# Ledger of designs, part 40: VH-VL binders against q96ev2r1098to1170

Target 1, 73 residues: q96ev2r1098to1170
Amino acid sequence: CVVSVEGLSSSTTDAQLKSLLMSVGPIQSLQMLPQQRKAIAKFKEPAHALAFQQKFHRHMIDLSHINVALIVE
Below, E stands for the ipSAE of ESMFold2; O stands for the ipSAE of OpenDDE; V2 stands for 0.75 times the mean of E and O plus 0.25 times the DockQ between their complexes.

## First folded at step 23 (VH-VL; framework fv_vulinacimab)

Design b8 (at its last look DockQ between E and O 0.81; V2 from the best seeds 0.64)
Fold by ESMFold2, look of step 23:
Structure b8 (fold): chain C 73 residues (1-73), chain A 120 residues (1-120), chain B 112 residues (1-112)
Amino acid sequence: as target 1 above (73 residues)
Amino acid sequence: QVQLVQSGGGLVQPGGSLRLSCAASGFTFRSYTMYWVRQAPGKGLEWVSGISGSGDDTHYADSVKGRFTISRDNSKNTVNLQMNSLRAEDTAVYYCAKGPYWSSGYFDYWGQGTLVTVSS
Amino acid sequence: DVVMTQSPLSLPVTLGQPASISCRSSQSLEHSSDETYLNWYVQKPGQSPQLLIYLGSNRASGVPDRISGSGSGTDFTLRISRVEAEDVGVYYCMQALDTPFTFGQGTKLEIK
């Protein structure tokens, strides 16, 4: 259910990232970690986390390619 | 409406420096990537540089790395190109261009162009 | 760097006839998000460049239906189904898969 998003530009906002996440499915939480250029998001369903990783890994946002990984808890 | 108004061109000697400016209006400037693209007389388009909305991520074509610096001032809604160690092959019309709000990778609005001539 | 190759470089066309411009990239421009990192611009005489087609096949605002982009992988086509006088200009493809972004050489479309 959990993805990490790394490589975020410092100009990427939580609203922008929420919009991208929600284009795949509803989320339970989003934690922005701007000093690490990272965010952690939890989807309501594991299938949406997998779909987000598959769809958006290496997607370019604000001149930065993001790296999306599934977190197995 | 979106406007990009450029200034700062002109004639400069080889080895000289010049600063180009692009003033933006009609959108929330800090949220958008900005770019410079040049066109030598009678030639095609060449991408020069890009800068993220915050200004923290910058990219350059190999032909200008170490000589040109892209910057932005989000309080004045300007993007700038500092050009040092200019060469004859830098002679071109320089365009500033705006990326879209959410996605980088294309330029939906362009400035009017500014001619830079590097000649003895 | 990704190399972009256009053909033809010069394209004389009779008014009312179709025109087709080919663009080939040295690497695939496809992304798993279903985005194709290929854009088209036109520079009309005396003007700044203008966006025509973004991310493969999407028309920019104000671009008429008779102008379309297609293709995938490394092979892309801009098509004008019926050329009008206003279409005169130089057409450029551009990849945006990775920086530095790179343009094709340009295709000059002229009315015969």
Scores: ipSAE 0.389, ipTM 0.847, lowest interface PAE 1.9, mean pLDDT 91
Fold by OpenDDE, look of step 23:
Structure b8 (fold): chain C 73 residues (1-73), chain A 120 residues (1-120), chain B 112 residues (1-112)
Amino acid sequence: as target 1 above (73 residues)
Amino acid sequence: QVQLVQSGGGLVQPGGSLRLSCAASGFTFRSYTMYWVRQAPGKGLEWVSGISGSGDDTHYADSVKGRFTISRDNSKNTVNLQMNSLRAEDTAVYYCAKGPYWSSGYFDYWGQGTLVTVSS
Amino acid sequence: DVVMTQSPLSLPVTLGQPASISCRSSQSLEHSSDETYLNWYVQKPGQSPQLLIYLGSNRASGVPDRISGSGSGTDFTLRISRVEAEDVGVYYCMQALDTPFTFGQGTKLEIK
C-alpha cells in the first residue's frame, strides 16, 4: 500500500501532495522528505497505491517529472 | 487581476548581454511556473526557458543553453532572463508567461513583450 | 523533441463561415493521468499571444463558445464555428508534454 514519490520540488507542501494522492484514494500516512525531494505515502487500499503509480508516474509537476514507485512491504 | 509587466531589453551588439525582467501581480507567485517565449520578426513562437515555482528546476531550449539564465525572486514576484553572448538570431520580442498552479501544462497569461535587437 | 505540424499555414475565411486548423504531434500528447498536453493560442495583430484552449479541449476564460478544441493522441483540431472579424490573427498549437515545449508553425487566419 506504499508508494514513493521522487522528483518533487523542495517547496511542495503536504496539502498539495495529499490532494494529488487523495484524487486516487484515501491515504493512511504521508511523510514528506523535502531535502530528498521525496515523499512516502501509504494508501489504505493496495489497489489505490497501484493505481496512483500507474496514473501519475512521470507526471510533470512544477516543471519536474515525478517518479512513483511501489514499495513492497 | 493577473498582470505581467516586462522591462529591460533594447539594442545590443553581438556578444553583448541583456537582462529581461517580468514583474508579476494578482496571484500567489511562488506557486506558479514561469516562462519566457520569444518571437523573431515575422516568425512564430519559440519557447525559451521555464522555471518552477520554487526555483528548484530550470529548463532551456537548446538554442539558448549555456548563454541564457532564468531566475526568480519570489519575495519580489519577479522572473528574470539573463542573456549573455547574444547572437543576431536572438533578435526577437520576448514574452514573459505564467503557468498553471503547481503544474506546467500551459501559459494562461502573457506579458506585453520586450524587443531585443542584436545587431552590429 | 516533439515536432508540432500545423495545417494550413494560411487560412482565408469568409465572415460567418466556419474555420478549422489541424495540429499534428510527432508523438502522443496524452499522459496516463488522463491529461492531454496540447494548447492553442492566438496572437491578434499588434498584441501578445493569448491562451484559447488548454489541455486539449478546455476553453480559457473569456473565449467564446464558437471556438473549440478537440482531438487525441497525435491529431488535434481547433474549430471556429462562425468566423468574426475579431478572430483575425495567427493561431499556434503547443505541446507541453515535455521540455522543450514546442509550437506549431502558426496559422494565419484572414478575412477574404
Scores: ipSAE 0.783, ipTM 0.948, lowest interface PAE 0.7, mean pLDDT 96
ESMFold2 (binder alone), look of step 23: mean pLDDT 92; pTM 0.948

